# Ledger of designs, part 3: VH-VL binders against Large ribosomal subunit protein uL30 (rpl30)

Target 1, 158 residues: Large ribosomal subunit protein uL30 (rpl30), of Saccharolobus islandicus (c3nh88)
Amino acid sequence: MVELLGIIRIRGWAKAPWYINETLEMLRLRYNFNTMMYPKTSQILGMLNKVSPYVTWGEIDPDTLKLLIIKRLETAKGDKVSDSYVKEVLKIENIDTMVKQLYEGKIYLHKLDQYFKLPIRLHPPKGGFKGSVKRPYKNKGEFGYRGDKINELMRRMM

## First folded at step 4 (VH-VL)

Design b90 (from b59 with heavy chain S31D; framework fv_bermekimab)
Fold by ESMFold2-Fast, scan of step 4:
Structure b90 (fold): chain C 158 residues (1-158), chain A 119 residues (1-119), chain B 107 residues (1-107)
Amino acid sequence: as target 1 above (158 residues)
Amino acid sequence: QVQLVESGGGVVQPGRSLRLSCTASGFTFSDYGVHWVRQAPGKGLEWVAAISYDGSNKYYAESVKGRFTISRDNSKNILFLQMDSLRLEDTAVYYCARDYWEGYYFDYWGQGTLVTFSS
Amino acid sequence: DIQMTQSPSSVSASVGDRVTITCRASQGISSWLAWYQQKPGKAPKLLIYAASSLQSGVPSRFSGSGSGSDFTLTISSLQPEDFATYYCQQANSFPLTFGGGTKVEHK
């Protein structure tokens, strides 16, 4: 089983240095509320630390990932993702099997853009952000690493 | 100053092809998704197609799927709509519009270019 | 497809009037709704996004409310420049769809 990081951009595009923008583009987090998932690797963590003031991330759990796929992930044509679509294009039994294979490292979401619209788009969290998006999560803010609390935030943004 | 300028509209015959262009200026075009929205004379707005900032994701209204192709050239700041197998129901003013923070809202629009048919 | 039903199709009003326009989605769209203003011969202009967020440069007399499937655009005190056609648009999922429009015209 691989550890998967859910990453959400929480600050808009307008005022970021070019080298930050370049890294955000590589992560496919160009615009506010863009959401991506990547295997937890030293390379990904290095990139996230570089763009930390613009993103929040943590370990996504299988239940949250399944909800993300059902509620927010879109096919390349913009339709909702269904079990039949997953079977047709990925040759995988259903969404549950897709989630399982993502955690097994057999498929990677960031390599499936021929079948799905990526990045995923989330809406502002219900009830708003609890802290400032200009401050780190560890200091009563919202940006940066937040561990398993990423799952709570994602669910409020679905 | 953000500007979007459409061109390429005109009078066509049914079954023919036409290519629309939209030239962007005053912002970093490669940072934005863009859309085509049309409006038939005296009628309401109808979304036609969209393309992501890097061109990797494209979406179409069902009425134009298989006939229209959206594309972009980020080096020239130009959005295209290739319209094949044109039908009378495609008669409309075609607007290009900039996507607002990937929310699929349209914060800036061009002036529009008219596509009509001769008998 | 998500169908957007807008009402009324037209409303006759005087300067200073409160004008209310409603928009109903055929399924839940959360807060993924925008309102546009269009004047004859002109392109539409974004007024409200995310159901209730006022776009920069838009006068505070415009406000939006609602979530789920029922939404309202309110003009608290109609001004001469507000006579126009208004459209709602769902931004929840593709294909994107617009309401049929509401024409706000002089009494």
Scores: ipSAE 0.007, ipTM 0.514, lowest interface PAE 9.7, mean pLDDT 87

Design b91 (from b59 with heavy chain S30D; framework fv_bermekimab)
Fold by ESMFold2-Fast, scan of step 4:
Structure b91 (fold): chain C 158 residues (1-158), chain A 119 residues (1-119), chain B 107 residues (1-107)
Amino acid sequence: as target 1 above (158 residues)
Amino acid sequence: QVQLVESGGGVVQPGRSLRLSCTASGFTFDSYGVHWVRQAPGKGLEWVAAISYDGSNKYYAESVKGRFTISRDNSKNILFLQMDSLRLEDTAVYYCARDYWEGYYFDYWGQGTLVTFSS
Amino acid sequence: DIQMTQSPSSVSASVGDRVTITCRASQGISSWLAWYQQKPGKAPKLLIYAASSLQSGVPSRFSGSGSGSDFTLTISSLQPEDFATYYCQQANSFPLTFGGGTKVEHK
């Protein structure tokens, strides 16, 4: 099974230094709360560490991924994603099957921009951020790696 | 309680300058982006400018770009709008507004300060 | 720039009426839309953000719907304090833009 990273940009409006902006663009995280998923690889981790002051990431679980698809992912036309739409464009049974295939590495969300509006943009977290977006998660802040706690944050931003 | 209070409006001559201030209280000012929104008499709302929580990022409406400068002083909880080369079409009530967690929504607004022109 | 078109520009209504206001974006803005209420001489008040999320303290008779380019604000049963001007605002990208406003007035 593939380990999937959910990544959220949390330091917005920023005209970052050119080399950081280049990496954020490659990750499709141009605007605040832009959210993407990528397989957990050394290449992706290297990019995330380079831009860590602007993003937070961790391992997304299947339940959170399903909610993300249902509540925030949009079709290329801007409609909600339904079982019938997934069946039509991906030729698979439903959203549950889509989630399963994403974890099996049979499909990759970042390769599906023909059918879905990417990047996904989340809303501000309900109740606001608990810590400062200017500090690392490991030091009472919000940016950087947060492990499975990414799921809790994503749910508050849907 | 969150409060935003604008000041510095008044009567000006075309081509002159004016500086507006917005004093914030009741929240951690340096953790929020803030905006200026204006409204001409009897007209609708027009977004003017925005500044990030740390002052590093600034955005402007095309109509004011190059003439207006947004800035903030986080040590004093004050937002500023420096308005240069003022034109008749800048006549409006100017509101400062707090950004809702960088979602670019305005959850709290000041009372507004009026900028008008003499003949 | 993303242009926001509101309709109608004004509506005459009575207490108890269902009022519907629409807003159309010139480009897709996902759900990045807010609705504001403004009373004469007062600053605007945030009613709805994220197209459909009710702001804390706002009565449940207000609701928002829509995504992409077409959005609606509904007041299910108009109250005396609801006579005001309503504005939509796109939060998708800079520059931020507002609709022209809809005045809800007494008949």
Scores: ipSAE 0.014, ipTM 0.610, lowest interface PAE 7.2, mean pLDDT 89

Design b93 (from b59 with heavy chain A50V; framework fv_bermekimab)
Fold by ESMFold2-Fast, scan of step 4:
Structure b93 (fold): chain C 158 residues (1-158), chain A 119 residues (1-119), chain B 107 residues (1-107)
Amino acid sequence: as target 1 above (158 residues)
Amino acid sequence: QVQLVESGGGVVQPGRSLRLSCTASGFTFSSYGVHWVRQAPGKGLEWVAVISYDGSNKYYAESVKGRFTISRDNSKNILFLQMDSLRLEDTAVYYCARDYWEGYYFDYWGQGTLVTFSS
Amino acid sequence: DIQMTQSPSSVSASVGDRVTITCRASQGISSWLAWYQQKPGKAPKLLIYAASSLQSGVPSRFSGSGSGSDFTLTISSLQPEDFATYYCQQANSFPLTFGGGTKVEHK
């Protein structure tokens, strides 16, 4: 099993230094509320720490990932993702199997843009952010690592 | 400093086996996927195989599938390529390379080790 | 398998020239493309990843562009140390594949 990180961009990049913009581009988080998922590795964590004032991340759970796929992920044509579409393009049974294979490291979402529109763009969170997007999560803000609380935030943004 | 050093290349006869090693230093080896890439004399680059950071996932080029086995020893910071049923077409300099960002790009390469055949 | 076609196979150039190398994928690979430089007898060096991101320590005269299936590496003002062979590589799906290479040689 692979641990998967859900990552949401929560600040626009108006005057970010070049190295921040470069790292955000590499993570495919060019615009506010862009959302991506990556395997939890030391390299990804290093990049996230470098851009932490602009993003929030944590370990996404299978239920939240399934909701993200159903409610927000779009096919290359802009349609909702269905079991039949997943079967047609990935040659696997359904969305549940897709989620399972993502956690098994057999497929990687960030490499499937021939079939899906990436990055995913979420809505602003229902009820707004609880803290300042200019402060770290651990200091009553919103940016940076938030552990499993990423799932709660993602669900408010779907 | 990141360093990768290949060893184990040499002159072999067709049909024989050879094991290549790549010793890593200057970084946390167990956190990185690693690849084998080869280059026949005067020819271009050909990707051979990859192993994930924890050894759980492996992929191979079709030309070597069933003949080559990639493995790693994270306690010793060593990557291996076991090459069985060697063919003249396997003549190449073999490089080990570190995976960049789980993106399957190669940010650091070893110096290479030559595998060639007596005729 | 995804086939990577590079053009030209070789280019003759002088110091100060603008050099453009093209890489075409047989199917869409999004931005999952890297460019490498290789000098005779040496291992390749990563120049550009994710189609357009310059690797740290690589001079700004190198740039990459493109997405989908058509990609370009540009050297804005060729320097003596840039005479080398350049390779593109797709990182979209296994097996990973390289272009055939472009040799940049003295005119």
Scores: ipSAE 0.007, ipTM 0.535, lowest interface PAE 11.5, mean pLDDT 88

Design b94 (from b59 with heavy chain V34M A50G; framework fv_bermekimab)
Fold by ESMFold2-Fast, scan of step 4:
Structure b94 (fold): chain C 158 residues (1-158), chain A 119 residues (1-119), chain B 107 residues (1-107)
Amino acid sequence: as target 1 above (158 residues)
Amino acid sequence: QVQLVESGGGVVQPGRSLRLSCTASGFTFSSYGMHWVRQAPGKGLEWVAGISYDGSNKYYAESVKGRFTISRDNSKNILFLQMDSLRLEDTAVYYCARDYWEGYYFDYWGQGTLVTFSS
Amino acid sequence: DIQMTQSPSSVSASVGDRVTITCRASQGISSWLAWYQQKPGKAPKLLIYAASSLQSGVPSRFSGSGSGSDFTLTISSLQPEDFATYYCQQANSFPLTFGGGTKVEHK
């Protein structure tokens, strides 16, 4: 099983240095509220720490990932993702099986841009952010690593 | 289905004030940043001001800093531009425009409202 | 402020022609550039964002390229509805700035 990181860009209106923008682009987080998912690796963690003032991340759970696929992920043509579409393009039974295979490392979302519109786009969180997006999560802010609390935030942004 | 409708333009005298409004429909207004872009008669486009989805961040062109104030009312789906100390150089059609997911691109524009001056 | 220099200021073209418009930023803006089309008396329409991404509903004859400071909009085979003024816009930093525009005229 792989650990999957859910990552959300939470600052779009702040001027970022060019090298930070390059790293955000590599992570496919070019616009505010862009959301991507990657396996938790040293490479990804290094990139996230470099751009941490602009993003928040943590370990996404299967229930949250399933909701993200159903509510926010779009097919390449802009339609909602259905069990039929997943069966057609990925040759697997349904969305539940897709989620399972993502955690098994048999498929990776960031390699499926042929079939899905990536990055995923979220809404601002319902009720607004609890703290400042200009401060770290650990210091009453919102940016940076937040562990499993990423799941709560993602659900508020769907 | 996205609609942006500007209002409040008209004929004014230099030094006076004017408030422009932009009423949004067909999308969740509170989820999008918004901008004002103007165009003087026969001239090109000039970005004037922008505001984040929650109103916490506001930016202005140097030509309008200290004179114009951008604001929004998310409960009514209205964007405002308060224009103080108006100058002849402010003569233009003023467009409101929706920000493409905080990318600072303008995916939808209103029809524009004309601000012009009398002597 | 980042200055956007657009060239040419106008071009005369016929239906079927390949039209190329260039935009140069006074500073590096990565890929943070958009292209707009404006017809007389109408609001602008977004054609391309992030230098090369085609906006939904825009015909594939429009394409954008470039990064850093030099950018190009290409119309591969000009159609009657393409006679308009085109603007580039940098989205890298505030204040946001537009190029001076390129008028594509029939003839």
Scores: ipSAE 0.008, ipTM 0.605, lowest interface PAE 8.2, mean pLDDT 89

Design b95 (from b59 with heavy chain G33A; framework fv_bermekimab)
Fold by ESMFold2-Fast, scan of step 4:
Structure b95 (fold): chain C 158 residues (1-158), chain A 119 residues (1-119), chain B 107 residues (1-107)
Amino acid sequence: as target 1 above (158 residues)
Amino acid sequence: QVQLVESGGGVVQPGRSLRLSCTASGFTFSSYAVHWVRQAPGKGLEWVAAISYDGSNKYYAESVKGRFTISRDNSKNILFLQMDSLRLEDTAVYYCARDYWEGYYFDYWGQGTLVTFSS
Amino acid sequence: DIQMTQSPSSVSASVGDRVTITCRASQGISSWLAWYQQKPGKAPKLLIYAASSLQSGVPSRFSGSGSGSDFTLTISSLQPEDFATYYCQQANSFPLTFGGGTKVEHK
């Protein structure tokens, strides 16, 4: 099974150095609250550490990923994703199967631009951020690695 | 359907104050940064001020810094521009505009409100 | 401040013509450029963002190109509704700045 990282850009108004902007663009996190999922690899972790002041990330669980697909992911035309749409374009049974195949590494969200509008756009969190987005999560802030607490944050931003 | 509607413009005397409002509907206002852009009669566009989605970050053009204050009320879906110490050079149609998810592009605009001077 | 120089200031064209408008930034702005259309008495409308990305609902005859400091807006086959003033805008850094505008008018 592939471990998946959910990544959210949480600081959009700060001007970033060119090399950080290049990495954020490679991760498809150009605008605030853009969110993407990638397999947890050393390459992805290296990129995230380079841009950590602008993003927060952690291991996304299957329930949260399913909610993200249902509530926030859009088809290429801007419609909500349904079981019938997934069956038509991916040739698989439903959204539950899509989630399963993402964790199995059989499909990768970041390669499905033809069928889905990427990156996913989230709303600011319900109740606001609990700490400063300009401070690291480990130091009572919001940016950087937050482990499984990414799932709680993502649900507040749907 | 996304709408932005400006109000509060009018005829004012130099040195006075005026407050502009922009009422948003058809989208989650609290999720978007918003801007004020002005256009003097027969002239081009000039960016004036910006405010982040939560109001924590504000930016101003040098020509208005110290005289204008941008603010927002997310509970009422209203953007404000408080204009103090008004000058003849501030004569313009003032537009509010929605930021393209903090990319600093303006994907939706209001129809504008005119600020002009008498005597 | 980043200054945006737009040329030409006006162009006379007929329906069916290819129209090209250019925009030059005083400093490198990567691809952080947008193009807007403004008709008399109306608010501007976003046509293109990130130098080359066509905004939803905008006809495919509009296209943008360029990076760094030199940018171009092209209308491949001018239609009656395209007679308007066009503006470029840099989105690289504050303060945000616009070009002076290009008026596309009837021949």
Scores: ipSAE 0.007, ipTM 0.576, lowest interface PAE 9.8, mean pLDDT 89

Design b96 (from b59 with heavy chain W101F; framework fv_bermekimab)
Fold by ESMFold2-Fast, scan of step 4:
Structure b96 (fold): chain C 158 residues (1-158), chain A 119 residues (1-119), chain B 107 residues (1-107)
Amino acid sequence: as target 1 above (158 residues)
Amino acid sequence: QVQLVESGGGVVQPGRSLRLSCTASGFTFSSYGVHWVRQAPGKGLEWVAAISYDGSNKYYAESVKGRFTISRDNSKNILFLQMDSLRLEDTAVYYCARDYFEGYYFDYWGQGTLVTFSS
Amino acid sequence: DIQMTQSPSSVSASVGDRVTITCRASQGISSWLAWYQQKPGKAPKLLIYAASSLQSGVPSRFSGSGSGSDFTLTISSLQPEDFATYYCQQANSFPLTFGGGTKVEHK
């Protein structure tokens, strides 16, 4: 089973400083609320630590990933993702099977641009952010690593 | 409580300039993107311009691009709209509005300031 | 630019009536849609964001639905204070655009 990181850009329509902006673009987090998912690797963690004032991340669970696919992921044409669409383009049974294969490392969301509109864009969180986006999560803020609490935030932004 | 107050509107002649201001209070102004939205008398709403929380990114409607300049002073909690080369079609009530966490929704609006033209 | 077509332009209704207003985007905007209420001489008020999320302090008789290109605002039982003009707005991409408005008038 692969550990998957859900990552949300939570700061700014401002252009980041050039050296940070390049990393954000490599992660496909060009605009606020852009959301991507990557396998938890030392390379990805290194990139996230460099851009931590602009993003929040943590381990996404299968239930949250399924909701993200159903509510927010779009086909390349901008339609909702359905079981029939997944079967047609990925040649797998349904969305549940897609989630399973993502955790097994058989497919990677970031490599499926041909079939899905990436990055995913989330809505502002219901009730707003609970802390400042200008402070780290560890110090009563919102940016940086937040562990499994990424799932709660993602659900409030769907 | 969140408050936005516009000022600077008035009667102008075509081709002249006006500078609108919007003073914010009741929230951390420097943490929010803000917008200008206008409404011609008896007509609907038209988005005009937007500025990011730190002033580094600006967007404009095509109809005002090159004539209007949006800016902000975070130390004074003021949003500005510099309107140059004004045309009769710019006649409207101008509202400033707060962006809801950069979702491009407008959760708080000012009361508006009227820009009109004389012959 | 994304064009927002709102219908009807006006509707005549009585207190207690169910009122529905529709909004159509010229391209897919997912759930990036808001609804506003505006009374004469006043600034608009946000009612609904993210197509279906009710703004804090807005009465539960207001609801929004839809995704992609077709959206609806519903007032389940019209109250005297609801006679106003309603606007939809797409938040998907710049430039931001509004529908033409729907005026809810007394019969």
Scores: ipSAE 0.027, ipTM 0.665, lowest interface PAE 7.1, mean pLDDT 90

Design b97 (from b59 with heavy chain G103S; framework fv_bermekimab)
Fold by ESMFold2-Fast, scan of step 4:
Structure b97 (fold): chain C 158 residues (1-158), chain A 119 residues (1-119), chain B 107 residues (1-107)
Amino acid sequence: as target 1 above (158 residues)
Amino acid sequence: QVQLVESGGGVVQPGRSLRLSCTASGFTFSSYGVHWVRQAPGKGLEWVAAISYDGSNKYYAESVKGRFTISRDNSKNILFLQMDSLRLEDTAVYYCARDYWESYYFDYWGQGTLVTFSS
Amino acid sequence: DIQMTQSPSSVSASVGDRVTITCRASQGISSWLAWYQQKPGKAPKLLIYAASSLQSGVPSRFSGSGSGSDFTLTISSLQPEDFATYYCQQANSFPLTFGGGTKVEHK
């Protein structure tokens, strides 16, 4: 079992220094509300800490991941993801099995560009952000690590 | 109360210059990108230019690129549009508009300022 | 540039009618579309963002749908204050572009 991090870019107009911008592009978070998911590794955490003022992240749970796949993830052609599509392209039974295999580290979303349109782009959060996107989450803002509260935010952006 | 108020419009001659201003109040201006959108008399809306919250990124419609310059003064909560080499085709009401969540939607607009031409 | 084609250019309707306005993008824009209402002599007002999200303070009779290239704004039961011109706008990429507008007029 791996821990998966859901990551959302929340400052789209921000012009970052070149080294920060390169890291955002490596994470596929080029535009505001671009959303990606990665295994929680020291490499990914190091990259996120470097770009912290531009993103928010935390541990995504399986229910939220399933909703993200159903509501926001698109096939390479721009269609909604279905059980039949997952079976056809990934050779696995359904979306539930896809979620299970993502947590098992058997497949990685960021390696599936051939089959899915990445990055995922979420809608602005319903009701808006609760704090300033220019302040850290830990200091009444929105950017940076937010633990399991990433799941609540993602659901408001679907 | 979010408010945007445009000023600086008027009657100009072709080839001349004009500077429009938009004064913002009721929100933290320095946290928002802002846009200029124009509307020719009896015509539809046309996006003109945009500037990021910190002024580091600027975008222009092809029809105005090289002639118009967007800028902002966050200490005074003012957005500017410097309009050089004005053409008859620039006749329009010019609106400033606030960017909604850096998503390129316009949640608040000013009342508009008219730029028109005499021969 | 992404061209936005809006139809119809005008529609004559009565209070209580269901009004449907369509908007087509020349290329895929996912859900990055907004709808605005403009009354004569006034600035536009945001009604719908992200194709289907109702802006705060906007009556529930307004709804948006669609994704990709085809989008629809629906007014389920037209009210006297709804006679206005409506515009769609793509928020996918610069330059930002608007549809030509649809004028909703009294029969």
Scores: ipSAE 0.007, ipTM 0.581, lowest interface PAE 9.6, mean pLDDT 89

Design b98 (from b59 with heavy chain G103D; framework fv_bermekimab)
Fold by ESMFold2-Fast, scan of step 4:
Structure b98 (fold): chain C 158 residues (1-158), chain A 119 residues (1-119), chain B 107 residues (1-107)
Amino acid sequence: as target 1 above (158 residues)
Amino acid sequence: QVQLVESGGGVVQPGRSLRLSCTASGFTFSSYGVHWVRQAPGKGLEWVAAISYDGSNKYYAESVKGRFTISRDNSKNILFLQMDSLRLEDTAVYYCARDYWEDYYFDYWGQGTLVTFSS
Amino acid sequence: DIQMTQSPSSVSASVGDRVTITCRASQGISSWLAWYQQKPGKAPKLLIYAASSLQSGVPSRFSGSGSGSDFTLTISSLQPEDFATYYCQQANSFPLTFGGGTKVEHK
């Protein structure tokens, strides 16, 4: 029921006006390759459009989200996330159930900083970016909305 | 080229303090977590401490908790290890190492700096 | 803490030999394991990460395998520059821990 947006900061070296830096910090995207998830709402979309030259986003699918949790998400103390950890701190059966509840809107990743290290930090993409990070995705670049292609990019950065 | 250079090691007396530094160059230091790993003469590797890329998370081996403090200055590209209440068991070459994207693998290491005791 | 048991502690080998080193974790660590090479008086060098991924610039004669608790580093054809001490390291949870090392030395 809930559409989830995966968001990656892809540009950290370019000078940014103070109001763009403020918005990036509110989204928890202070450093390059910082990654967050938020429910798809008009407020979040408005913030993303304001900072679009610095980020790329799209609808994350359950398989990619599960992989992100297993490979990149860390517990608050810095360990890898396991089924037993999720059961202990969230009182749910396993990572698969966590993914399901995120899509049901029963839990929100951005509110779980007590249990997980947020934002998530990704690697540079394997093979590098295909286009310029200074150009929009729709104009043969990398920044801005990219729909379900966010899943392909995330997997190359894990 | 990626480089990490340790300094601050030397001869110390038990119970005293010493501060190690690790100067980074050739990469965006503020984008990487960094660790201290030590090796006693003729022995194996022992992980000591870690600090996240932004300094928000710090981790210590049980043997050094309460005595050692890890910190970093991202504006100067320097990692620190403040070592208080030093013991003979702390005798080792201390390496700083770069974290491979917070996967806790060490892709680049410094040359090491020796900490030893006189008395 | 996760204990890493490495075997053998030393191996006598000649250039051209196949060398196999084993590492065992006291509990499951999935594929969160790295292998390092250390030459006398020098810092360690990352060879393998995520149990089987070859680090950039490392010769293809080095390979890693295993998952869970049992892991192996293989050098398919030993070269003169490969005489060194090798360490495994678990990257699953804090505190991070290393194996005791395996010294590959001349016969």
Scores: ipSAE 0.005, ipTM 0.510, lowest interface PAE 13.4, mean pLDDT 88

Design b99 (from b59 with heavy chain G103A; framework fv_bermekimab)
Fold by ESMFold2-Fast, scan of step 4:
Structure b99 (fold): chain C 158 residues (1-158), chain A 119 residues (1-119), chain B 107 residues (1-107)
Amino acid sequence: as target 1 above (158 residues)
Amino acid sequence: QVQLVESGGGVVQPGRSLRLSCTASGFTFSSYGVHWVRQAPGKGLEWVAAISYDGSNKYYAESVKGRFTISRDNSKNILFLQMDSLRLEDTAVYYCARDYWEAYYFDYWGQGTLVTFSS
Amino acid sequence: DIQMTQSPSSVSASVGDRVTITCRASQGISSWLAWYQQKPGKAPKLLIYAASSLQSGVPSRFSGSGSGSDFTLTISSLQPEDFATYYCQQANSFPLTFGGGTKVEHK
């Protein structure tokens, strides 16, 4: 079983310095509200800590991941993802099986760009951000690690 | 369907003021940054001003800085451009445009409103 | 300010032709570049964003390439509805700037 990190870029109007921009591009978080998911590894955590003022992240749960796939993920042609599409292109039963295989490390979302439009783009959160995007989550802000509260934020941005 | 409709253009005299409006519909206006882009008759496109989704960030082209003020009313889905000390060089069709992905690209444009001078 | 130099300023073409338009930034802009199509009397339409990403609803005959300071828009097989003026735009930093435009006209 793999822990999966959901990552959202939350600061876009100020362009990042070149050294941070390279890391954001490697994470596929070029534009504000771009969202990606990666296995929780020391490499990914190192990259996130380097760009933390521009992103927020935490452990995504299976229910939130399923909603993200259903509501926001698009096929390469821009259509909504369906059970039949997943069956045809990934050769697996349905979206529930896709979620299971992502947590098992059998497939990785960031390697499926031939079938899906990546990164996923979210809407600004319903009701707006509760704190400043220029401050850390720990200090009444929004950026950086927020643990399981990433699920609540993602659902407000779908 | 996304729609942006500009209004407030017209014939003015140099040195006067004019206020342009852009009314948005078909999307959550308060979630998007918006821009003003102008085009002089027979000429190319020139970016004029931008405002972030919440109004906290504003940017202006050097040619209009200090004379134009961009603002928005998210409760009414309206974008404004207050144009003071108008010059003949400000003659143009003014377009309102929606910011795509907060990346400073323009995915939807209004029909434009003409600002011209009687001299 | 970042200046965008677009070439050619006009090109005469026939239906079925391959048309190539170039855009050069005075500074590196990574891939923060968009292409727009404008028909007479109409507002511009977004074709390509992030240098190479095709906007939804835009025909696949349009493609963009490049990074850094040199960019290209290609129309692989010109159609009657493609006769228009095309603009590049840098989205790297404020003030945002457009190229001078390229008019694609008949013969």
Scores: ipSAE 0.007, ipTM 0.556, lowest interface PAE 10.2, mean pLDDT 88

